# Designs tried in a protein design chat: VH-VL binders against Arf guanine nucleotide exchange factor SYT1 (SYT1). Part 11

Target 1, 216 residues: Arf guanine nucleotide exchange factor SYT1 (SYT1), of Saccharomyces cerevisiae (q06836r405to620)
Amino acid sequence: SRRSSSIVNALSSFVNLRSSSLSSSRQQHLQQQQQLQQKLDVSLEDLPPVPAPEFSDSCKDFLIKLAPYGKFIGIILTEKDDEFKKNCLNYLLTNCFEFKNDPLDIALRKLLMFLELPKETQQIDRLIMAFSFAYYKAQKSYSKKKGIECPWSNADQVYFIAFSLLMLHTDYFNPNNKSKMTKHDFVDLVHNDKYSGGNEIPMAVLTYFYENVTAK

## First folded at step 4 (VH-VL)

Design a30 (framework fv_inotuzumab)
Fold by ESMFold2-Fast, scan of step 4:
Structure a30 (fold): chain C 216 residues (1-216), chain A 124 residues (1-124), chain B 112 residues (1-112)
Amino acid sequence: as target 1 above (216 residues)
Amino acid sequence: EVQLVQSGAEVKKPGASVKVSCKASGYTFTGYWIHWVRQAPGQGLEWIGGINPSGGYTTYRRKFQGRVTMTADTSTSTVYMELSSLRSEDTAVYYCARETRITMIGSPYGMDVWGQGTLVTVSS
Amino acid sequence: DVQVTQSPSSLSASVGDRVTITCRSSQSLLHSYGKTYLSWYLHKPGKAPQLLIYEVSNRFSGVPDRFSGSGSGTDFTLTISSLQPEDFATYYCMQSIQLPYTFGQGTKVEIK
């Protein structure tokens, strides 16, 4: 079952912004989902050259032009430390993803399901920083709406935990790593961090993240 | 106790290579970037590069690109810095240092744990 | 590259003096998430460098309160309120907002 997620719906809407109407659309949505799935199976080098942003009137307009690039949008928007592309990435993560009711590990998995992780460390950093900002903003807004306390202190804390989860996944599933990080190693590493607020996260929550990331 | 212990002093001829080791203990080795910094006689501190032991990701200052290689052995919790095509200007004390926070590339708050230093002398 | 420049390059001082060292960066060290990535180090010949201050103004564990950091954007200051005999050393600022990480050229604090 291919249930429509808010991400798939938003990306399909970007594609459909160049088309007539969203009104009568089971077939349109299925065709667009199939096109997106097909694009996810190719490399960026197999696609036409990326459009230059100079003639785009807004982040939304540029993202419409990037819709055919699918999973590569994250790589494209993080290629350089460019303020316009950074704003476009922030727009994408704020308006095309729904993170408000997601635990961080699920939100991160959702991001990486639709946007391919870059190979360059600076690009990975830009993507995860933008994600962390969008996630924190969504969590804070949702908590305010529900009248509850936000579990996150700031976006930098989210960034630190998100990278810790990414590092744990890399460490645990790397076949060349002969000394896997244990649950206790991970909890101690993250919980004892006093620079980024890792120490503010309950050990039970970190244990839950460890179990979820290392599962399967 | 958290510490970084480096290999001993080296004397090399111009054109040779040197490989300096930095053994970590007392913390989760794969959780932190290790950086290399040198100080030539009468000069200031100069950042050479860094390595993330978890992913094996490296970053080098352009001046050293093509001459420096950083590697990590997770089984021994040891980072190595190899510098080739040595010149007299490479005579320096070389330090390894741990980043203050876990990060993939990030912006560390600083380097909090330092090795004792390794003197590399390049002379004929 | 983000360059950092220190002033003065050297100074002579006596025990008990207030010492001020400045560091200027070629671009803002403020990250979009509100953190400023500038740190200060003390270095003596024959010893490893020591972290004094991180994120502009936060004293590292065990660092005496006579050391303080301040500043924002591109202009930063390290102050030693009452110089002690063990403080005669070379001081370095470092930016870590962008690779390559860069140190200032150093400020040597010498006995008068």
Scores: ipSAE 0.258, ipTM 0.650, lowest interface PAE 4.6, mean pLDDT 82

Design a31 (framework fv_inotuzumab)
Fold by ESMFold2-Fast, scan of step 4:
Structure a31 (fold): chain C 216 residues (1-216), chain A 126 residues (1-126), chain B 112 residues (1-112)
Amino acid sequence: as target 1 above (216 residues)
Amino acid sequence: EVQLVQSGAEVKKPGASVKVSCKASGYTFTGYWIHWVRQAPGQGLEWIGGINPSGGYTTYRRKFQGRVTMTADTSTSTVYMELSSLRSEDTAVYYCARETRITMIVGSPYYGMDVWGQGTLVTVSS
Amino acid sequence: DVQVTQSPSSLSASVGDRVTITCRSSQSLLHSYGKTYLSWYLHKPGKAPQLLIYEVSNRFSGVPDRFSGSGSGTDFTLTISSLQPEDFATYYCMQSIQLPYTFGQGTKVEIK
């Protein structure tokens, strides 16, 4: 949306996040952004104090103020259960990221390339849940526009699979874990889910995710 | 068949330690949190803590911190709960239970506990 | 800690009766993205607890449709529409939005 263009420009000036990642060269853009993100070797403590939102601030206004904090924006917006910051996170994920052409693993990688994963459990949950809602909405809209059925049943299913992928990555690349999750283990894990619809995901899709997440 | 099978009853003296095991089968062991819940005679259910076998992450109810240790052995799909400095009020049936929702880290909100062990009676007497 | 209180502590009922049990939390159990983390359990002497309801109103697999949950924020209800012989048990609610996870004190449903 044109209403989000100044936020995209403000964020991209600090972390080089661009809506041009909508193109067919999206994967190339993700690699370039990963290199840029690696240049930001600072901790949140090294930056000026995080500004508090002003009473009159829109989500757009506050996100522009947060642009200099770049990769820490996710941590800042999930610090505690706050309606305004939740709305700002939802605005960011809906208007400043493009997910419609992305399979879930690529979308999740894109998210974590620009936003540092929080260390606290409930902050991680807030970030991934917000991402899952934005991703599901984008996928459903895209599928309707293309006249095809959405591969996702609901946002909870996306959330469950997103966390499963994050867990798989942690399990597989942790050098202290000597019993790595196999492809069969991952498929079994997801298919045993009766609550969020993990059992409805085709084996071919889960095999695809496993291979991509466990790759370099 | 998804099951949690616990070790047998224990009788301990005050000041001793007890270690209860919970063996999982029928599912991917490292994909689910295991919690420990107890029920003392005439009392309700009390959550003690939980462990993620994948990372070894643990969380304990504050009143048990310093006395409880939870560990996981991924080679045998077994979780252990060790409670030290036992007192008479620790006499209870101890249950292990699997969380209903996959989560990467302890403290994430989750739906509940869907599969339970049969329980282990721990009696602390002089 | 989030405190959870059940009412009543016990009740007497006959087969076929409609039974309601209430659960009140000291703070809202609504997560920032619309989920409410309250579950209900059935516990019988000599057996392990059983999950009945999760996320306030969702029946767990295999749980009879006579069991239903409702509520929002801090006030929740478990309803058994027509009590059966196997339903004489102690019922517990549990919040899992915040550590430590806490159970209500229990409600014993006894034969009248």
Scores: ipSAE 0.175, ipTM 0.626, lowest interface PAE 5.1, mean pLDDT 83

Design a32 (from i9 with heavy chain G111Y M112F V114Y; framework fv_inotuzumab)
Fold by ESMFold2-Fast, scan of step 4:
Structure a32 (fold): chain C 216 residues (1-216), chain A 125 residues (1-125), chain B 112 residues (1-112)
Amino acid sequence: as target 1 above (216 residues)
Amino acid sequence: EVQLVQSGAEVKKPGASVKVSCKASGYTFTGYWIHWVRQAPGQGLEWIGGINPSGGYTTYRRKFQGRVTMTADTSTSTVYMELSSLRSEDTAVYYCARETRITMIVGSPYYFDYWGQGTLVTVSS
Amino acid sequence: DVQVTQSPSSLSASVGDRVTITCRSSQSLLHSYGKTYLSWYLHKPGKAPQLLIYEVSNRFSGVPDRFSGSGSGTDFTLTISSLQPEDFATYYCMQSIQLPYTFGQGTKVEIK
């Protein structure tokens, strides 16, 4: 699912973090390195040690240092509950991804096309939280510009639905799970949440998300 | 009503393995994490790890890494915790506990809302 | 690992007394998104632990009004305004801001 022309665009947006300090040939080289990482299915442990941020680093400075790590940037920035790394992740999601006109399921798919999902729960949580803030901000800004109402009430609602979609995908495509979550189960799970406003999402919208996520 | 029902007491010899079950009912099993916490005699509560039944994703306390395995059977809504290479220090009451979904929201704290009744595991020669 | 320490380790009280238990963490439990990852549990011998308070000050469903939580950062307090016979138990705080989740050593509330 990561093999498409959109991969070229996302890799170029990551490399563009260094656009003012790198020639186009170096940017192309970094894109090629990221493509090789995807093709060779390398793990983070196979790469050089991740540099620690220096006291004087801006988020942009640190992200430039992380550009060669490509798909692992999400894992690196979510390793610990660290305010600087959280700010770097927020910068990345705001400046290197375009979510303004994307339905949530498409935006989530776009995120996971370029950033490998962590396996550790706290890291998944931090990544999806940061994504949800960036997505909500982009949606609210876009809706205001177009003079239409934002379909999302807040970032917590986006986060709850995004995490629910992620878990639905994992549940549905896990070969060890012989009892798949049904459309009815998914709608009920989401609608039982009054704290995040999951109960406010129309059944038709959740049905749409379910069908799109469970499609091959 | 939400319930977590655990398997019965176990007596094991040092070096053996024990597998404790936790059967969930009254909610959507795949929507919530299940964690394991133990209490050794005269000691406090100690977090061991947790599992997402939907994806099978697990997280373990480092001291148990390599000795603990958590699994979930979605067809029976049951989580298992297997602890191998048992030592006398592993004698404890083992509890499963549900981490509520709402605590996974941005900035929302994690906590254990419902607990199993506990399983006493005794390791003696 | 975030260390969590309770004070006192034990206390003796009579029915009707106001009881205060303190929990201190080695690091702030405030998440950068603005919420504090601290919960309180009641544990009686032979029974499962039960949730009393989550996110510092929120009472769990069915928990009596006499239980209240307060605090911020690294210092937290559980208060029982008027101790009842069923409240003689061991109380635990838990931090869940980072793995591994850690509990305080417990505070045993004994009858005087």
Scores: ipSAE 0.012, ipTM 0.490, lowest interface PAE 9.1, mean pLDDT 81

Design a34 (from i9 with heavy chain T30K; framework fv_inotuzumab)
Fold by ESMFold2-Fast, scan of step 4:
Structure a34 (fold): chain C 216 residues (1-216), chain A 125 residues (1-125), chain B 112 residues (1-112)
Amino acid sequence: as target 1 above (216 residues)
Amino acid sequence: EVQLVQSGAEVKKPGASVKVSCKASGYTFKGYWIHWVRQAPGQGLEWIGGINPSGGYTTYRRKFQGRVTMTADTSTSTVYMELSSLRSEDTAVYYCARETRITMIVGSPYGMDVWGQGTLVTVSS
Amino acid sequence: DVQVTQSPSSLSASVGDRVTITCRSSQSLLHSYGKTYLSWYLHKPGKAPQLLIYEVSNRFSGVPDRFSGSGSGTDFTLTISSLQPEDFATYYCMQSIQLPYTFGQGTKVEIK
């Protein structure tokens, strides 16, 4: 369906982003530009009232109506525990983003370049969990199609690593933090996790993530 | 190896403030939320709030908002919980506890796996 | 707030007995992506609480296999297949899907 492409194109027009995948340095530069744009642009409160979902025939229809809200779509779809909006977010992340060829750090930056990270912690959780499910689904499907083993055990493992990357970024670029997390600290932190499979991620992969997240 | 060690018992008068410490060792301090849970005599466990040392992010149960302040000193791997305007009903054993997995911004852990030994706070005149 | 209630409030049992404790939440604890945020703790007087089960049915490291958790949605169960002397304690369930985290009121397992 063409509507998935239209939603992505509409979102990219608000963020000024039109690439399907990015190099780590280009990704870092564009993420920095996107963060600056978020601080300079209008807030959600300055936009017209959000359309009521009950007037939409499908998630696709609702997302098309939300296209003018651009970067705020993630905030809108995670506002509260709502099944229809959750399904719309899942549709957006599954059908309007291309994650199958992306390492997790690139996919996460791609997400955050299009969608503003919510301020409320439970909304951030809903967004990143939805992203993690969509990413895992894409990786599993891609691996099956290629006849190779999926490097990810489940969506919760993706979720754990995605938040670990957000934590690393926040710690490393926080100007008040004079003791930056080292590569060794990051690897040890992730490898100490026995609950979500952080201990299963190879050191080389975590080293790759560290170097790319901390690059300027 | 992985441990949380709390400060000793406190006796306070009504209206005073108390500050309880929780020193972490054996793990990367900045990556884990530390929560505070109390148990008043004859009562069950009550979650008070939590803090992520990395960003200083805090979350408190509404009934304690304005009376509780949680802080972290990353140089000593220590979390503090300060409770002000003490009343007799604040008499309890206060525990610090680590979330089972690292989270930066969200507070939805699988549970709390490492606990401090507890600090008895007695509020009496 | 998500309310969590346990039953029974107390029970009397003998060593070797099968013990069942239930926990009910006011809302589903199932996250939309398949994880259920319900954990169980053992608490003894003068000791810190200790984690027994996380995510409904996963035993924490070092927890004996006589402890098992089950359930879904709003209804959860902790089972001790053959009660041992060290198991006489108060048990708490906790939901962590939504802030504030809330504990059940506790179930005291005492000697018959």
Scores: ipSAE 0.408, ipTM 0.693, lowest interface PAE 3.0, mean pLDDT 83

Design a45 (from i9 with heavy chain G50I; framework fv_inotuzumab)
Fold by ESMFold2-Fast, scan of step 4:
Structure a45 (fold): chain C 216 residues (1-216), chain A 125 residues (1-125), chain B 112 residues (1-112)
Amino acid sequence: as target 1 above (216 residues)
Amino acid sequence: EVQLVQSGAEVKKPGASVKVSCKASGYTFTGYWIHWVRQAPGQGLEWIGIINPSGGYTTYRRKFQGRVTMTADTSTSTVYMELSSLRSEDTAVYYCARETRITMIVGSPYGMDVWGQGTLVTVSS
Amino acid sequence: DVQVTQSPSSLSASVGDRVTITCRSSQSLLHSYGKTYLSWYLHKPGKAPQLLIYEVSNRFSGVPDRFSGSGSGTDFTLTISSLQPEDFATYYCMQSIQLPYTFGQGTKVEIK
């Protein structure tokens, strides 16, 4: 019983949830994602050529120029290992997204509702890395203001779990994959990681993430 | 016991293709990326590429792009590396190796922890 | 590509000697969240390579205390404090901060 209370409190720390609030938020995000998908019929190749940044551009200036490219901004800013574009991506994720009250899975869905996931592995890495840093910063600031302990140890742990969620989604929904990862496999896999703090994440939190990611 | 077991030695003529297998056991196959690395006689280690077994996502070193194909069969927990248009300079021992971290796409401070025993590929006329 | 160079290409040593191998990268291997993406491997002919050290200075599981890594930015060293018979091998550093991953040329540690 004591252990059960501890698990419930740990889950609350990671998700900052009330039963009705989280269910409503998840349903709301899924509805938004479905509506957005109905409008996503354009490819980057169909748009005018992407403008190059001017020497005098701030990150804000360049992001304003990229606004018409909408869902492709993530792909554009991660094309190469470019310091200015990396700074613009960090600015976007820090100032134009709100993650402070979001559990990680909801924050990741929020990111992917607005920014298309790149197809190239290096671009995916740059996007999720920048997202994880911004998310960790927001969570740490929020926890400090609330006078509570941040459930995340560092940005690398957030990055590890964010990629674990992307990998789970790919594994679970790829029709070519005949050996789907079970809830037990996912928990075991994450808990075997001692390098990025995967072993520190409570089973209840990972079970919550598994159920949310694998829902249609 | 975590292990990667590779297929046996191959002898090929210039212009042929070779397909090397790497069978994983003792861990959740779809949870880890697999690297391919080679060593030509008298040369150092050369990274070829990486594959995610669940998604089939691949990244190859530019010099092999167009000649190398990496695939995974989740039903047999096996990764394959196929190299086409073989040249004499492709003679090497080819290794598969597991990425230490479960979810790294690109870039990791942790390296490659489990290696296959190696497959000698000889290209000669 | 991030270029990695090792020095020396080979060295002769006796059991009990202190051995130092140097690795230099063409750009900083320090990532924005504070980790440095450099690892060291031991390779013997007829055997698979073996991970020795990850993230500059951390010994991999089962690696003897005589192996240590140090460095930052672009300059790194592997030290073997007291060379043992099983340590005669070729050593490689590897950068993994960006694709493609690149190895140094290798340093062969051979018996005097």
Scores: ipSAE 0.389, ipTM 0.699, lowest interface PAE 3.3, mean pLDDT 84

Design a47 (from i9 with heavy chain R61A R62Q; framework fv_inotuzumab)
Fold by ESMFold2-Fast, scan of step 4:
Structure a47 (fold): chain C 216 residues (1-216), chain A 125 residues (1-125), chain B 112 residues (1-112)
Amino acid sequence: as target 1 above (216 residues)
Amino acid sequence: EVQLVQSGAEVKKPGASVKVSCKASGYTFTGYWIHWVRQAPGQGLEWIGGINPSGGYTTYAQKFQGRVTMTADTSTSTVYMELSSLRSEDTAVYYCARETRITMIVGSPYGMDVWGQGTLVTVSS
Amino acid sequence: DVQVTQSPSSLSASVGDRVTITCRSSQSLLHSYGKTYLSWYLHKPGKAPQLLIYEVSNRFSGVPDRFSGSGSGTDFTLTISSLQPEDFATYYCMQSIQLPYTFGQGTKVEIK
């Protein structure tokens, strides 16, 4: 194996984030992620070659090897349709992020503060799909423990709304888009969906999402 | 009504380029992927690629990579497909089609629900 | 690429007949999340393709109940329970689980 001081420093910082995110409050977790992101302003090409997983690696073992790559872990784990890397991403999202107390827009923001959004369309899909499944599981578990009904019908509904929020952000803040989506347009757009349960989301929830996503 | 209206028939020489338009109306343009599909005479349907108008994200079939460019103009709710270095084999009816489900990222189990009327592109010398 | 093959390539039928068309994919169209990425289209010369069935078995809005879809994994079937005059057309299945999207070669339903 090769070791450099930059890798050792990045690994230490990432391991601390993982441990802290599992035990800390939401505010502490977000603050730690913000601090780490400020330190990881390098490109993936500036880092040593990404290690390949070894036969004996568990998801945890491989994620420890990827710790120095920080914000690029999402890009690395979604590079291709690979079952082991998909399982590692699911492990990361389940064990390093706390989504149970987060509305979807906050959870998505939390994800994207830690993991850089891939540029390739299929990689974005794999990342957001894995996120949506992890988020749904966390919400379902939390609701059961509290004795209340889960507001989400299934992970596909979460996935649909998560992408709708990304679409809204892109639509609203893209300077090349001269015809920005209004609150009414967004609500109608989502409510017109009968396939993924968009029509089941209360108007108050969608207006909440619109106002928070479009805020500066 | 939800509708996609395409530009008219084109006749081109081999080596030229063609740009076909697809104008959307009756729905939130930026919410849906628009795909391009063609049918050559005596052949089946062939997927070329798609575009998300919101982000300008595009994806193309490898067969057309380097020859096809898809763009969107949100001010006119219009998608364009430009195919360059035309060959006689590119003679086909070209369709634009909307992904059934609202989606930022390409791919869904729900198919393509609204189709343009088609644009015949003839490549002949 | 995911290859999609239909059978038969063509068939002759009379009004009132039960018609079955099969579609086979080179790999499973079942997403790990539990949804299957297969749709069916009707296409007539001079007209745009029309969505009939999405997610294997769900009829699109306005599609007559004589059309039904079934199947799982790699094997799928479109059934027309009682063929009508307007049903003489070419039918295509499409997979959308992997890029590029791929269509079957088509099944032409012609008058006997």
Scores: ipSAE 0.420, ipTM 0.726, lowest interface PAE 3.3, mean pLDDT 85

Design a48 (from i9 with light chain S32D; framework fv_inotuzumab)
Fold by ESMFold2-Fast, scan of step 4:
Structure a48 (fold): chain C 216 residues (1-216), chain A 125 residues (1-125), chain B 112 residues (1-112)
Amino acid sequence: as target 1 above (216 residues)
Amino acid sequence: EVQLVQSGAEVKKPGASVKVSCKASGYTFTGYWIHWVRQAPGQGLEWIGGINPSGGYTTYRRKFQGRVTMTADTSTSTVYMELSSLRSEDTAVYYCARETRITMIVGSPYGMDVWGQGTLVTVSS
Amino acid sequence: DVQVTQSPSSLSASVGDRVTITCRSSQSLLHDYGKTYLSWYLHKPGKAPQLLIYEVSNRFSGVPDRFSGSGSGTDFTLTISSLQPEDFATYYCMQSIQLPYTFGQGTKVEIK
């Protein structure tokens, strides 16, 4: 058996447990929730120094080394414009997450439950771009297997809507913002985009996203 | 009509600060990054930085870091660029410009579609 | 920083001429999701710059069809098929794939 697949297996298993309705799976899920909660109060600076990748490391090898860093893996893999770390992030999002049957808002929520959103703007961009590419590939494959039309035109459209959802969340839950974006404002804003295909997204879908993102 | 309107010309002495305003109208202000670009006499266009009015996120070209501050007032749909410790080399026309696509994070392949009329800042010894 | 260089720095042309301006970047402007982060702007003294072309080859709304963009990777071209009197201006390309955004040095199109 190969130890190099352990983090992929652990993360995939954890994601699957969130969808489980079995009693034993519920117990395991609760234990995973407790482990995540215990990590909520620590910062990256409180952990041991992040290991550097070795020349011989595969993406799996490096991700195994990063396993103890948990929620910070996204921050670590996006800290700078690095080809190897970018490939590791793409590997993580393609092989350790399952997005095929998820609406975009649920998939984004799933991503951010496991990976802390970076604070630096270029790191956020790298994370969400990699996510959008992985999500689009999963949706395209799923639609082909089902013989149905993919609701997404391309990865850039997914990226545009994913950031629109992050922007809506920030706008709506920012305590310093006295004027919240309305449902009509959000739909209008997205529909005015002719470049990334925002205008192609049905109003009912955007209304659904608005209601789901703004719910407590 | 989608429009960006800037404040008027400024004359400043070396070492002073200048604050230029850019008032947006005709679109959802918080949905778009606003960038600042300058052109010194006889020079080309130079990108200074940008701001997301929704989150207040800013990004600046390294040579201006510590001297430039960008802010947004969502109640008046106005972006400000303040440049301190002015030098004669800062004499330029300063433009604000909207990123073509809505985005929380800066960067798009679609460029900057709406531009302010420009503000001449003269740093006179 | 991503460097952007235009050629030529200036050119002289007559109304009706075909004008070609080249833009070269120090690294590829192609993003992972297949979009290329290059735009072209027209700038006249006393006026704000105007967006002409976005994502290499797409004309912005209201831009006459005599303007066309082409290219890939690091090499890009703006072509004006039949120069009009209002086209005497300075043209800039811009990359927006990496911060800081960088412009070419400009190409001034002057009356011959």
Scores: ipSAE 0.412, ipTM 0.723, lowest interface PAE 3.2, mean pLDDT 85

